VHH binders against o26223. Designs and how they scored, part 290

Target 1, 191 residues: o26223
Amino acid sequence: MKLLWTSQHIKVTVHIDGKVSKMDVLEAIKTRRSIRKYQDREVPEELIDKILDAAMCGPSAVDERPWHFIVVRNREMLEKIPEVHPYGAMVKDAPVAIIVCCDSSLEKIPGFWVQDCSIASQNILLAAHSLGLGAVWTGVYPLEDRVEGIRRLFSIPEHVIPFSVIPLGYPAENPGTRDLFDPDRIHLEKW
Short names: E, the ipSAE of ESMFold2; O, the ipSAE of OpenDDE; V2, 0.75 times the mean of E and O plus 0.25 times the DockQ between their complexes.

## First folded at step 18 (VHH)

Design XB9 (framework vhh_7nfr_2; at its last fold request DockQ between E and O 0.72; V2 from the best seeds 0.75)
Fold by ESMFold2, fold request of step 23:
Structure XB9 (fold): chain B 191 residues (1-191), chain A 124 residues (1-124)
Amino acid sequence: as target 1 above (191 residues)
Amino acid sequence: QVQLQESGGGLVQPGGSLRLSCAASGFKFSRYWMSWVRQAPGEGREWVSSISWKGTYTYYADSVKGRFTIARDNVKNTLYLLMDSLKSDDTAVYYCAKHIYTRKPKTEDEFDYWGQGTQVTVSS
């Protein structure tokens, strides 16, 4: 039997039947919602490590893997992000944020880093959801003022491009799931 | 200017109780984790207790679990430590400390501001 507690206590778990519970991938994709309200609960470093491992599992153009990640737990810095990112107001209410960046010196084919970092960002959202966390992608690139603001705030060098800011934490809201399938968006053989 | 002012220390007999207060100003108190840290004579600093920024999660050193209670009042910008069943080993200067990060501290370098401390002495 498997039980997981908060960091203040630990239960011994024995895998008697050898089976480990898991969320179906399609279920995770369909049920993930943007979460903008968070508990004041610590997000353990172990979970952040798992999320970033998942982020780095994404495909990239010619395997260029241009991504870098900044993990922000400093409360003062979390409070300052909305000052340079006006639609990132919820970041100050999060226990942690991940900044997804492109190192342009790692590009092997120009311009595909946007797709690469988008894939990594979505993997962060799905991994967070599968671990019982909530997150939201807040856009930085291609909005030049946001890129400059985040670069300045975190001392990001000129050749590194901040792509997204992803606040995350244990959710304090449940917006529910949506049924968004639209067969009119599907074209057989041609437009 | 961040300011932390502890009060409520004093002399108490073993088995007695005290309530420490820490008045906070110069920062958005309700946005930060806070801790109590103590230092006995001739010893290093010992983490005592931490509380999350809304007060929902509390943490205690093994040496004080079940005897001490940390609390906060985010309207009055005040941190508290309610100490019961005091022992001679609890004799120390108690400091209020402001966290840099949104987590239980691992080292004292994770605090950026400290109060001047309040003396607690447990003696018959």
Scores: ipSAE 0.632, ipTM 0.867, lowest interface PAE 1.9, mean pLDDT 90
Fold by OpenDDE, fold request of step 23:
Structure XB9 (fold): chain B 191 residues (1-191), chain A 124 residues (1-124)
Amino acid sequence: as target 1 above (191 residues)
Amino acid sequence: QVQLQESGGGLVQPGGSLRLSCAASGFKFSRYWMSWVRQAPGEGREWVSSISWKGTYTYYADSVKGRFTIARDNVKNTLYLLMDSLKSDDTAVYYCAKHIYTRKPKTEDEFDYWGQGTQVTVSS
């Protein structure tokens, strides 16, 4: 009796220009690329809400959920982010950015917040992609200069740690697909 | 200092056309969404139209849709409003406004700078 594990594929239905595109989770994961060029188009609030909902659906250590999100649409602020983030040049060209932060006061076990915020960040990327948006993870933590730069720019309190800046927008590039599968990284039972 | 200066207003007959211009200075014009907002006598401010920073996307109030065209020249730092088939109800002071956010505005507080406005009067 082959238990057909009906993997409940969470089908995200994205309405792009009146057409419902269905992307399954594996497709989203496999086809996601970092997008650094964006169209001159706003991102609807509904899409941001869906992305943030996805961001909060990831697991966290002992369910600590330490993440906070700053949604930035202010053009002046978007233009300033590259000043404190040397690899964040594309942020100024995005219609919106999400800053993922950790509230350290919510941390129950030290150190796991990095994993928690990473999961949240990745979910943002996947959700964005599934919705027809492009995004890129620009790392803030653990680089002190970037952390402090973003902190100052957005008046983030000391107990809150900026983790990542993720610009989002409709993609203006298509970098193609990559095959990242490497069988040499797979070990059976032992190294 | 940010400056917005509207021009091109005037008196026109119903069915006539006008072209408004807004000269922008003191900021990176090409990086910001821009809007036209109007205020009729005794009325509140009404959003008219918005344009994305590259000019690719435009938005219009239902009252002007199909009659007005928003455009921009980022080289000249100028915003335009082409107004066709003008109606008496289009009589207002028209303001150029700079967006704070990279989106279609939801409320008037999403503008940080305004011009002085240009009067448009549509009357027979």
Scores: ipSAE 0.891, ipTM 0.946, lowest interface PAE 0.4, mean pLDDT 93
ESMFold2, look of step 18: ipSAE 0.601; ipTM 0.855
ESMFold2 (binder alone), look of step 18: mean pLDDT 82; pTM 0.838
OpenDDE, look of step 18: ipSAE 0.887; ipTM 0.943
OpenDDE, second read of step 22: ipSAE 0.887; ipTM 0.943
ESMFold2, fold request of step 23: ipSAE 0.629, 0.595; ipTM 0.863, 0.852
ESMFold2 (binder alone), fold request of step 23: mean pLDDT 83, 82, 82; pTM 0.845, 0.838, 0.834
OpenDDE, fold request of step 23: ipSAE 0.891, 0.890; ipTM 0.946, 0.946

Design YB1 (framework vhh_7nfr_2; at its last look DockQ between E and O 0.66; V2 from the best seeds 0.00; counts 0 for: pae E 4.0 > 2)
Fold by ESMFold2, look of step 18:
Structure YB1 (fold): chain B 191 residues (1-191), chain A 124 residues (1-124)
Amino acid sequence: as target 1 above (191 residues)
Amino acid sequence: QVQLQESGGGLVQPGGSLRLSCAASGFTFWEKWMSWVRQAPGEGREWVSGISYSGGWTDYADSVKGRFTIARDNVKNTLYLLMDSLKSDDTAVYYCAKHKYSAFPETQDEFDYWGQGTQVTVSS
């Protein structure tokens, strides 16, 4: 009997709804929610690469680009994060987390690294959302006890400042959209 | 104001047991790492044991491993030290200490508040 080729031996590009569609940027911004429950499913390295590429696309003060990223997949390390970072309890349940850090030796203007790393962190959230992942920003800086706890846990040198811990994975919850627009926060010409 | 009050010390025979307690108030207890530190007569302070926020991560000085157990109750804001198989070398004032950082200490300057201490005496 003659054996025919099957899809298992042929690489094909398939268009699956939701996997190849483009998300409008305003839609992504409006629909992104903090996701704290994740499926027991690995996040492919290729998606993390895309997310970090997006993180590095943000503007920075004087183009200083002070950011560094630690990608954490080791289960033991993910489970230790809540013991040094109490508001990061959901990290132990995530397949992966990204720690956003500032290398202070790259600063060109003192103090603007906080804005720089905030921009990178938000880009991680939006990129993850656009790829079908859920994420949440858990704040480390400026809480010195947590900054030092994370630094020691991951052997981060003294000139590098851990800014945020962002667990991410395929979402296991759907909190829905909120209507947060408040016209009273808009001031024309003057306060 | 932050208050740490130890209790449960006393005189005990070698091989005996004691349970120390530390009542904490004036701060959010479950957000802080805690330790027990002791000071023997004529000696500097020696870190004994530390415990993370939830109690999920503990560590002990080599001199007490296997004999002492640190624990916490975040509902009652209480830190404990269960001391078994006590030796004369365990004679000291035992202090409850609040960490500055969410880490096991590298130096004694990493504690920002201390209790008044409770005396443990192990007599021959």
Scores: ipSAE 0.429, ipTM 0.777, lowest interface PAE 2.9, mean pLDDT 90
Fold by OpenDDE, look of step 19:
Structure YB1 (fold): chain B 191 residues (1-191), chain A 124 residues (1-124)
Amino acid sequence: as target 1 above (191 residues)
Amino acid sequence: QVQLQESGGGLVQPGGSLRLSCAASGFTFWEKWMSWVRQAPGEGREWVSGISYSGGWTDYADSVKGRFTIARDNVKNTLYLLMDSLKSDDTAVYYCAKHKYSAFPETQDEFDYWGQGTQVTVSS
């Protein structure tokens, strides 16, 4: 029985009206896209709070929760980020960006902070999407040039490691959905 | 392999001008900060000028400020240094240097690759 997955085009009705469309978790995951164009519209603090709450709900190694978040709304600073992040051009167009950082002093097991901060970053993206915002993950770590660039720009102490920069805003683009399922990447019981 | 090749040096009179070029290869040029560093005979290396990957940020040593202009062409993978109003104390070997970080250098250790240099001689 070939389960014909009929690609039901989930019409993401971007309700333009301020109603936070509630997405279930699977819908949020499947329909999320990187958004690099934003409306000239401010993001309410309430939404940022919800996003940050979600960011802190992910698991971490032995519950170390090493993450810190810098919320950047200052226009001058947003405009400076592209100068130290070569793939961060869209940040200057966003009303807000979140910089995810690791406090190494909170790390209990070496190396797992990368996973922890990745989970936090992904939760930011999913939460943003579920709230009708667009976001994109711009990688900072492990590239030393970006890490140090962001560090110096924001005067981040040496024991704190910038991990990602995530601009957020109301989307001004709709890249559509993708089907990324690949059965060739699934192995049963063994490789 | 990362390669930086300087050119455009030469002998000029005081008050003259030169344009240095640095051809870069072996890395994604447009995503890296670049600098010029010079070394006069018997002296240490001196940072001259730096430029962000987009060219949006530039900085200069006080000794060359107002006289030199750093620029880059990311399509041609080339760094430039326009030197005007040259002085005898500008005589040095000029090196193109790749930054480790997306920031202006605080120390000489913040460069990971150097060119072979080009000689600039300012003499009457």
Scores: ipSAE 0.842, ipTM 0.924, lowest interface PAE 0.5, mean pLDDT 93
ESMFold2 (binder alone), look of step 18: mean pLDDT 81; pTM 0.818
OpenDDE, look of step 18: ipSAE 0.827; ipTM 0.918
ESMFold2, look of step 19: ipSAE 0.319; ipTM 0.715
ESMFold2 (binder alone), look of step 19: mean pLDDT 80; pTM 0.816

Design YB10 (framework vhh_7nfr_2; at its last look DockQ between E and O 0.59; V2 from the best seeds 0.00; counts 0 for: pae E 14.9 > 2)
Fold by ESMFold2, look of step 18:
Structure YB10 (fold): chain B 191 residues (1-191), chain A 124 residues (1-124)
Amino acid sequence: as target 1 above (191 residues)
Amino acid sequence: QVQLQESGGGLVQPGGSLRLSCAASGFTFWKYWMSWVRQAPGEGREWVSSISYSGGWTEYADSVKGRFTIARDNVKNTLYLLMDSLKSDDTAVYYCAKHKYSAFPETQDEFDYWGQGTQVTVSS
């Protein structure tokens, strides 16, 4: 396994989830699935930090970076999300959720914040997957009842718009892979 | 057509109790937050209480906390307000209101449908 060297030169590898931690980006994109069932296992703060770092690496219109994130671990709050978001039932079973928000005071060009926050949300999903977690994007914006419900539940200011709620945890399901490539969606040179 | 019909109002003495009901039809009742709003003579409408679509989360105006209880029955499509320890200041027309959103409204403009109201009069 190891050759014993002098103390100044020791080679060490770090393993996460029983694997080397590096995942090819195309593999991550192709194998990520929406995960709605989670183990009774805490997600370490270190992993949430890595996920949020990845979320903020996305491009944004005119580099406006309008995103803010609320990390929710409190059981009572997680249990209340389905009360304002009927299709977010799995959130109550997640050890943690991330709410992606837009601070409209950071907009430099109106209307592109939706694309910006969508990019951040997808980066959260991919980063979670690469770290051995499962996640799902539950839609908030543009459904006005969900936007207002989440805003009031988490005391989000008027100028901040909740965009998505992303529950995440170690997966307790494996839905498998899907072949979704459709060449009829590709148009060369024109529609 | 969305319909909200209040009942259960009447004349009571101070310290008395009433139970208001609101029969709802024409929409998927369990999907929406519901509220009670009241209007005293010569005044604007005042929010009283709200309840989440499942009934698990309730909010009350400070003036009624501890005396009023909001509830709902999603099988019977009915909203309730149990009013105890009534005071003369509670005299008003009480309206059942459907939220536009699943959230607590801060203004009357955030309700899309109102009932016709039921009169509550508290006097000796």
Scores: ipSAE 0.000, ipTM 0.175, lowest interface PAE 14.9, mean pLDDT 85
Fold by OpenDDE, look of step 18:
Structure YB10 (fold): chain B 191 residues (1-191), chain A 124 residues (1-124)
Amino acid sequence: as target 1 above (191 residues)
Amino acid sequence: QVQLQESGGGLVQPGGSLRLSCAASGFTFWKYWMSWVRQAPGEGREWVSSISYSGGWTEYADSVKGRFTIARDNVKNTLYLLMDSLKSDDTAVYYCAKHKYSAFPETQDEFDYWGQGTQVTVSS
């Protein structure tokens, strides 16, 4: 395996065959950070496929799996996303974004789709990180202004609800590590 | 409380120019799309122009395209409409409108707040 360094000294392990090695699950979770700066480098389709595979591996309520994914690489569309998403400025600088959506027609129990799509979105972030990419979760739902903006921009049917926009790319920043463990948030047996 | 206050209207000759302003308060202005809508006497409301939250995306009605420019100052919480080459048909009350959605409007129901309007009269 070859160690690769990003411009910000993020360690990426690459296999001899050129494939990026995966992090162990705890490492991925603990070291993941929101990345909002990206290199001027294309993300291989193979990595997107792996990320989407991971996105669809999470649990869902009664196995309803209501998620759909729009993969956006078109530069014009990427540049328009920030105009309908006030906190999506970084999307215009990303080589690719994934829009996570819910098909309401697939819901078996109302309301659980938010959890389902959250799980899918988090899996996207973790998978991206494990593959040496940076990503950030930009929330769309439940803000109606953003939901409708994304819906119209991508001609999303009324029964499909855009949930999140996740830009991805090779990291051009390293926010560092943080310790988020808080023992005060842990209660034993009772509150 | 959300408030939109238009100003800058008046009487102008054909071919003249005006700049309308809309002062916004009571909401986070930079997070919302804004529009100008006008209503001529005896006519319904007509969409004129819309602008995205950052100003990076603008659209115009065909009737004003090339003559009007929509802009905004998110520091001043102000929406503008620069009107050049004014015509008699531009005579109307001009309203500032706040969007519900981050999209160009399809119906009037997509606006949740309106100003009181400012009168623009184009006459010789």
Scores: ipSAE 0.675, ipTM 0.843, lowest interface PAE 0.7, mean pLDDT 91
ESMFold2 (binder alone), look of step 18: mean pLDDT 81; pTM 0.826

Design YB11 (framework vhh_7nfr_2; at its last look DockQ between E and O 0.01; V2 from the best seeds 0.00; counts 0 for: pae E 14.7 > 2, placed apart)
Fold by OpenDDE, look of step 18:
Structure YB11 (fold): chain B 191 residues (1-191), chain A 124 residues (1-124)
Amino acid sequence: as target 1 above (191 residues)
Amino acid sequence: QVQLQESGGGLVQPGGSLRLSCAASGFTFWRTWMSWVRQAPGEGREWVSSISYSGGWTEYADSVKGRFTIARDNVKNTLYLLMDSLKSDDTAVYYCAKHKYSAFPETQDEFDYWGQGTQVTVSS
């Protein structure tokens, strides 16, 4: 077992075969960072499958599971995403991106789909991180200019709403970890 | 308040060139797709060209393709239209238009703000 130091505080255990060891859920949550620089290395389909599996494991309102996922590997399409998403510049450098969408026809209770797709998006980020990949959440919904931009670019039907674009790849940066705990945001029993 | 102000129009001979400018204010210009639209006398509005917010993606009407170039300066909040090899059929009022969406326009309703326009006349 070879220990790779990603930062002063993050120890990544790499197996002899070069595979990243599994991390526990709390470690994944606490050490996850937005990654916007990627290596020139392809992401295996097996990892994408695991990430998508994780994306579908989150709860949803009344189990509506309204999410759909577009997996984008085509270089031309990856290069076009930044043209319709002003904060999507890093997508052109990623080997793959996942677009999280909501099928409104699957919605059972109005409005909860945002939460459902958020959970799915977060699970993608956590799963990616646990697998040794970097990712970043680029918001599409609720900004109409981005929603329609992504919709048209990928020929998404009207009843399906693009929610987020998440580029993924092997990290080419190490932003370190942050301590975001704020006890002032915790209220006991009452405000 | 959103403002779009066109300039640079005028009278030119066939084969001549013009550069139109559109000064934009009152919104975040660098995050907005922009277009030029023209209207000839007695005709409807015709889409001319569109540009993504970064300028990395441009499209043109077939009638102007190869002759016109759309560009932008996001530092100056200015949209440009370089018009070369002008023809009599290019005579129109040219409007700068702000997009609602980060996409090429399908209808005129996809523009939320328009300039007052600048007159371009191509005549011998």
Scores: ipSAE 0.859, ipTM 0.933, lowest interface PAE 0.5, mean pLDDT 93
Fold by ESMFold2, look of step 18:
Formats: sequence, C-alpha cells, structure tokens
Structure YB11 (fold): chain B 191 residues (1-191), chain A 124 residues (1-124)
Amino acid sequence: as target 1 above (191 residues)
Amino acid sequence: QVQLQESGGGLVQPGGSLRLSCAASGFTFWRTWMSWVRQAPGEGREWVSSISYSGGWTEYADSVKGRFTIARDNVKNTLYLLMDSLKSDDTAVYYCAKHKYSAFPETQDEFDYWGQGTQVTVSS
C-alpha cells in the first residue's frame, strides 16, 4: 500500500484495496450536505468508479437508462465551467467534476429523462458522501444558456442534453446536519 | 466543549494485547472521522490509524498493519484501538484525535481536538 507524506508531523497511509464504506443509507441521506469548498487533494479514480457505478443503479422510466457521464479533471476545463454556469463558481476549485447528461436517443417516454437524470445525480451525491467526499449538484437543465454553454464547452452533440454539473472533492468545510422534517408537508389520504 | 478521554493503557509484555478506548463528547461523534496518533518519548507524533464515521473505511500505518484494529461504537460515542502482538517499538502515549474533515489525514493540522493520551508500555 501507498504511504502519503505532506508534512513532517504525521505519516499517513492510503489503503486503496478492498475496503468499502459501511455507512447506513439513512445516515448518508440525513448527513449529506452540499459541499462547495474542497481540499487541494486528488480524488482517486477508484472512488469515481464507485460513484458512477452507484449513479447507474438508479431506477429509470421503463428502464430507459438515458444517462451518460463526463468526468472532468482537466484544470483548464474546470476553470471554464463558471464562464457558462453562473452558479458553478466552486467548480474551479474542485479536483474533479461529473457532468450528468441525457442521450435523448435512449428515451422511451418523452420527458421522463429529467427524473432519470435527477435520480442518477442524487446517487452521485450520496455515494460521494459515503466515500468521504463532498459534492454539490449545480443545475444546468432547464436553463437554456447553461445547457448550450456546457454543450459547447464539452462538444456535446445536439441529441445529448447536459443536465447537471457535480463538482466533488475531499471537503474543506463541515456545515453540520440540519433538522428539516416538517410534518405540515405530510398529508394523510388526501390533501 | 469537545472532550476526548483515552483509557486502557498500561504495562504489557511483548506479544501481548491491549484495548484502548476514547470516550467522546461535545460533538456529533457518529458523523465524524477519528484517528489514533502516538508519541514515543523524544519523538514527533506518528499517525497510527483512522476510521470513517460509519467504520466502513479504515487505514493503518505500515508499522502497525495487521497487528492493530481500529473500531468505533457510535451508540456509546467511543473509539477503540485493539493492539495485538505488541512490541517495544509500540511504547508511546496514544492520543485520540478528531478530524476536521471527512478524509484520511495528510498532516496533524487536519485534527482539531486531541485527548490527553494514555500510556502504553511494552517491556521485555
């Protein structure tokens, strides 16, 4: 296994083999927060692979599975995303981003791809969190200027629709857990 | 307000075993990464092991790999270090450390709180 040194104070071993997160799913859902500040630290490819595997585990309308993913690590490309995505400023500081896209040629029911790609995007957030990473969903679709800006930047063909940009990295902030349960949003039997 | 209190140290013969405990309070333990760090007399601090908040991801220094096991009980807010096959090089004060971040540490600056330590002495 590979030992990482960054200072004279602590020697750290990164263990990259077979151990996986054992986080309870409810714990992951309840403790996940949007993280917009990241350490200057690379995310191992193995973790990205696990996150994308999880993204593809989501259900989709009539099993259409319309999603595609662009993994962006190139610094110059990450720095260009905020030019076309005004709420994506934190992307320039992330070691990696995932762009969730719909291939409309895979659609079987018009319009449900939005739900499908939303599910994949949320799975990315939860998987990243369970692996010790922080992430945030930044919206692209349905905002036309953002869609076309991202499409142009990454040479995405017209039949493919960029849905979200998800920067991720080891978190450099801890916003804590919030209690957002609101029983007034729960309606029994009828409105 | 954050408190970390280690216990379970003592004198043991080479090849023996000890279990260290760290009682945690003043923060949400079950969502926080934790580590053990040790310091022999006259030496700098040496990272020993880290554990993710669920316990699903663990790492060990090469010097202790295969002999030490880190564990946690999120119901009792307690971190553990099970030390087997102890040798004289393991003699040190062992500290429980709270991570600032949900990540394996690169430096000691990534820990924001420390316990007072518990002494482990391995004598021949």
Scores: ipSAE 0.000, ipTM 0.150, lowest interface PAE 14.7, mean pLDDT 86
ESMFold2 (binder alone), look of step 18: mean pLDDT 82; pTM 0.837

Design YB12 (framework vhh_7nfr_2; at its last look DockQ between E and O 0.11; V2 from the best seeds 0.00; counts 0 for: pae E 17.9 > 2, placed apart)
Fold by ESMFold2, look of step 18:
Structure YB12 (fold): chain B 191 residues (1-191), chain A 124 residues (1-124)
Amino acid sequence: as target 1 above (191 residues)
Amino acid sequence: QVQLQESGGGLVQPGGSLRLSCAASGFTFWEYWMSWVRQAPGEGREWVSSISYSGGWTEYADSVKGRFTIARDNVKNTLYLLMDSLKSDDTAVYYCAKHKYSAFPETQDEFDYWGQGTQVTVSS
């Protein structure tokens, strides 16, 4: 027995040609969940490259692009992260982690680097999700003990600020999606 | 071995409601889009609804939009179709179908596995 898409479904797919490929951006945003359990499966370098390309596509204050990324695959280093990052226990179980950093010497507008690195970090999460990977943003900045611990562990210079540690891998859990839309958070014209 | 098993069909009056379930096994359920497809007596199969692997994207045929809701439980590996305001034209065998891709389907996408179907009958 052969299946044929209905006219309606076919029209939807051909009309939204960009959405027929891979994953629609709205779907990615709505369905991304923090993943803290990973399969014992390597993440190809090609996928990490795509994720970092996406990270660097984010906007930044006056195009300052202050971000730098440390890719960590070494087991011994991944196992040391929880020693300086109490809520990063799952990092030791990840095949790879990305540390998002700010190089303060690249700032063009003081103080906006936090927004810049947050945008890069979120793009990492979305890109990983779109590629079939799971990830979680574990906070480093602004917690000074975590910042200094990560800086020391990875020999990060004083003018570079570790912002986040993002372990990632093929998911070994599925927490489901959430309906978080709250119209009371939307104000028209004024507060 | 991929297995899809539908349940929850039955006889209902026009305007009534039913909830169909599809138990999935033999593959990583949360990695794939899933669909409901139906076949009325003497007719070809008609696509009803599709849902993304995470549940965040849904599509519906015009004939069921606003009346049917597709949902999934990726913990229980189960696909659902919640049918409200049923009409005689909804009488059909309903099949659960697995998409062949783990990402958004291409135009005119093909399904690689099917269930045996569950009968829904809306009055005589």
Scores: ipSAE 0.000, ipTM 0.138, lowest interface PAE 17.9, mean pLDDT 84
Fold by OpenDDE, look of step 18:
Structure YB12 (fold): chain B 191 residues (1-191), chain A 124 residues (1-124)
Amino acid sequence: as target 1 above (191 residues)
Amino acid sequence: QVQLQESGGGLVQPGGSLRLSCAASGFTFWEYWMSWVRQAPGEGREWVSSISYSGGWTEYADSVKGRFTIARDNVKNTLYLLMDSLKSDDTAVYYCAKHKYSAFPETQDEFDYWGQGTQVTVSS
């Protein structure tokens, strides 16, 4: 796919056909920030597909892969999410959001789904960042009011648990990077 | 005060090579994406190349892909553009531009600072 961005002042042509450079994994991890402001730009479906592919590449307990993903682009639905998610205000400004869910019927070992969906969510964030998008992890589980709110809003079955809402878009902010390395949190051999 | 200063431009023959440099100061260089943008006489500004924080991601315009290489030295606060196999249509003023955001640019508004530019002329 060829993406062409043209303005009155600058012409940009980018090919998204498998030859697009990818961000180094360490760079992606190190420089990723939560982004809560987005440009008035649509996110191509191809990028969402890549992000979802990445989301499904993480490990899961005994390979149970319990995750499901709801991709939300409908403006009305995006605007309703903040009504049931108090800290999801930025979702209404995003062109797209991914809701990460767990299908409990796919669990092989109880309780590990939280780790599985966390890994999937983090991979979404890293993939988005590596693709030049901004995203933020808005927690749904384990807060019952948020879980039920999202469930009702998107008609999610009882055996499926909404875990996180991740708005995505081209970033309209640059909060900078942080060095969070703390050697005091590292213990050798024993505590 | 943010400053961007390009250098390395000049006159070269077709097929020749140049290395442009952009010295950056007044901001934390490694926290921002950087780009090269060029403007030929009588033409609008054309995006040439962009580079991420540490260079783990680079992209190029189709017109320069395979010939140009963008790089950066975050210790020296310097952006580079290696230009090989230069063509006459590469003749332009080349600008170093600082990104406001961590994304590919679409408009000039996505750059908050520009250098003065350096002239590149490719002619036989």
Scores: ipSAE 0.019, ipTM 0.401, lowest interface PAE 6.5, mean pLDDT 88
ESMFold2 (binder alone), look of step 18: mean pLDDT 82; pTM 0.830

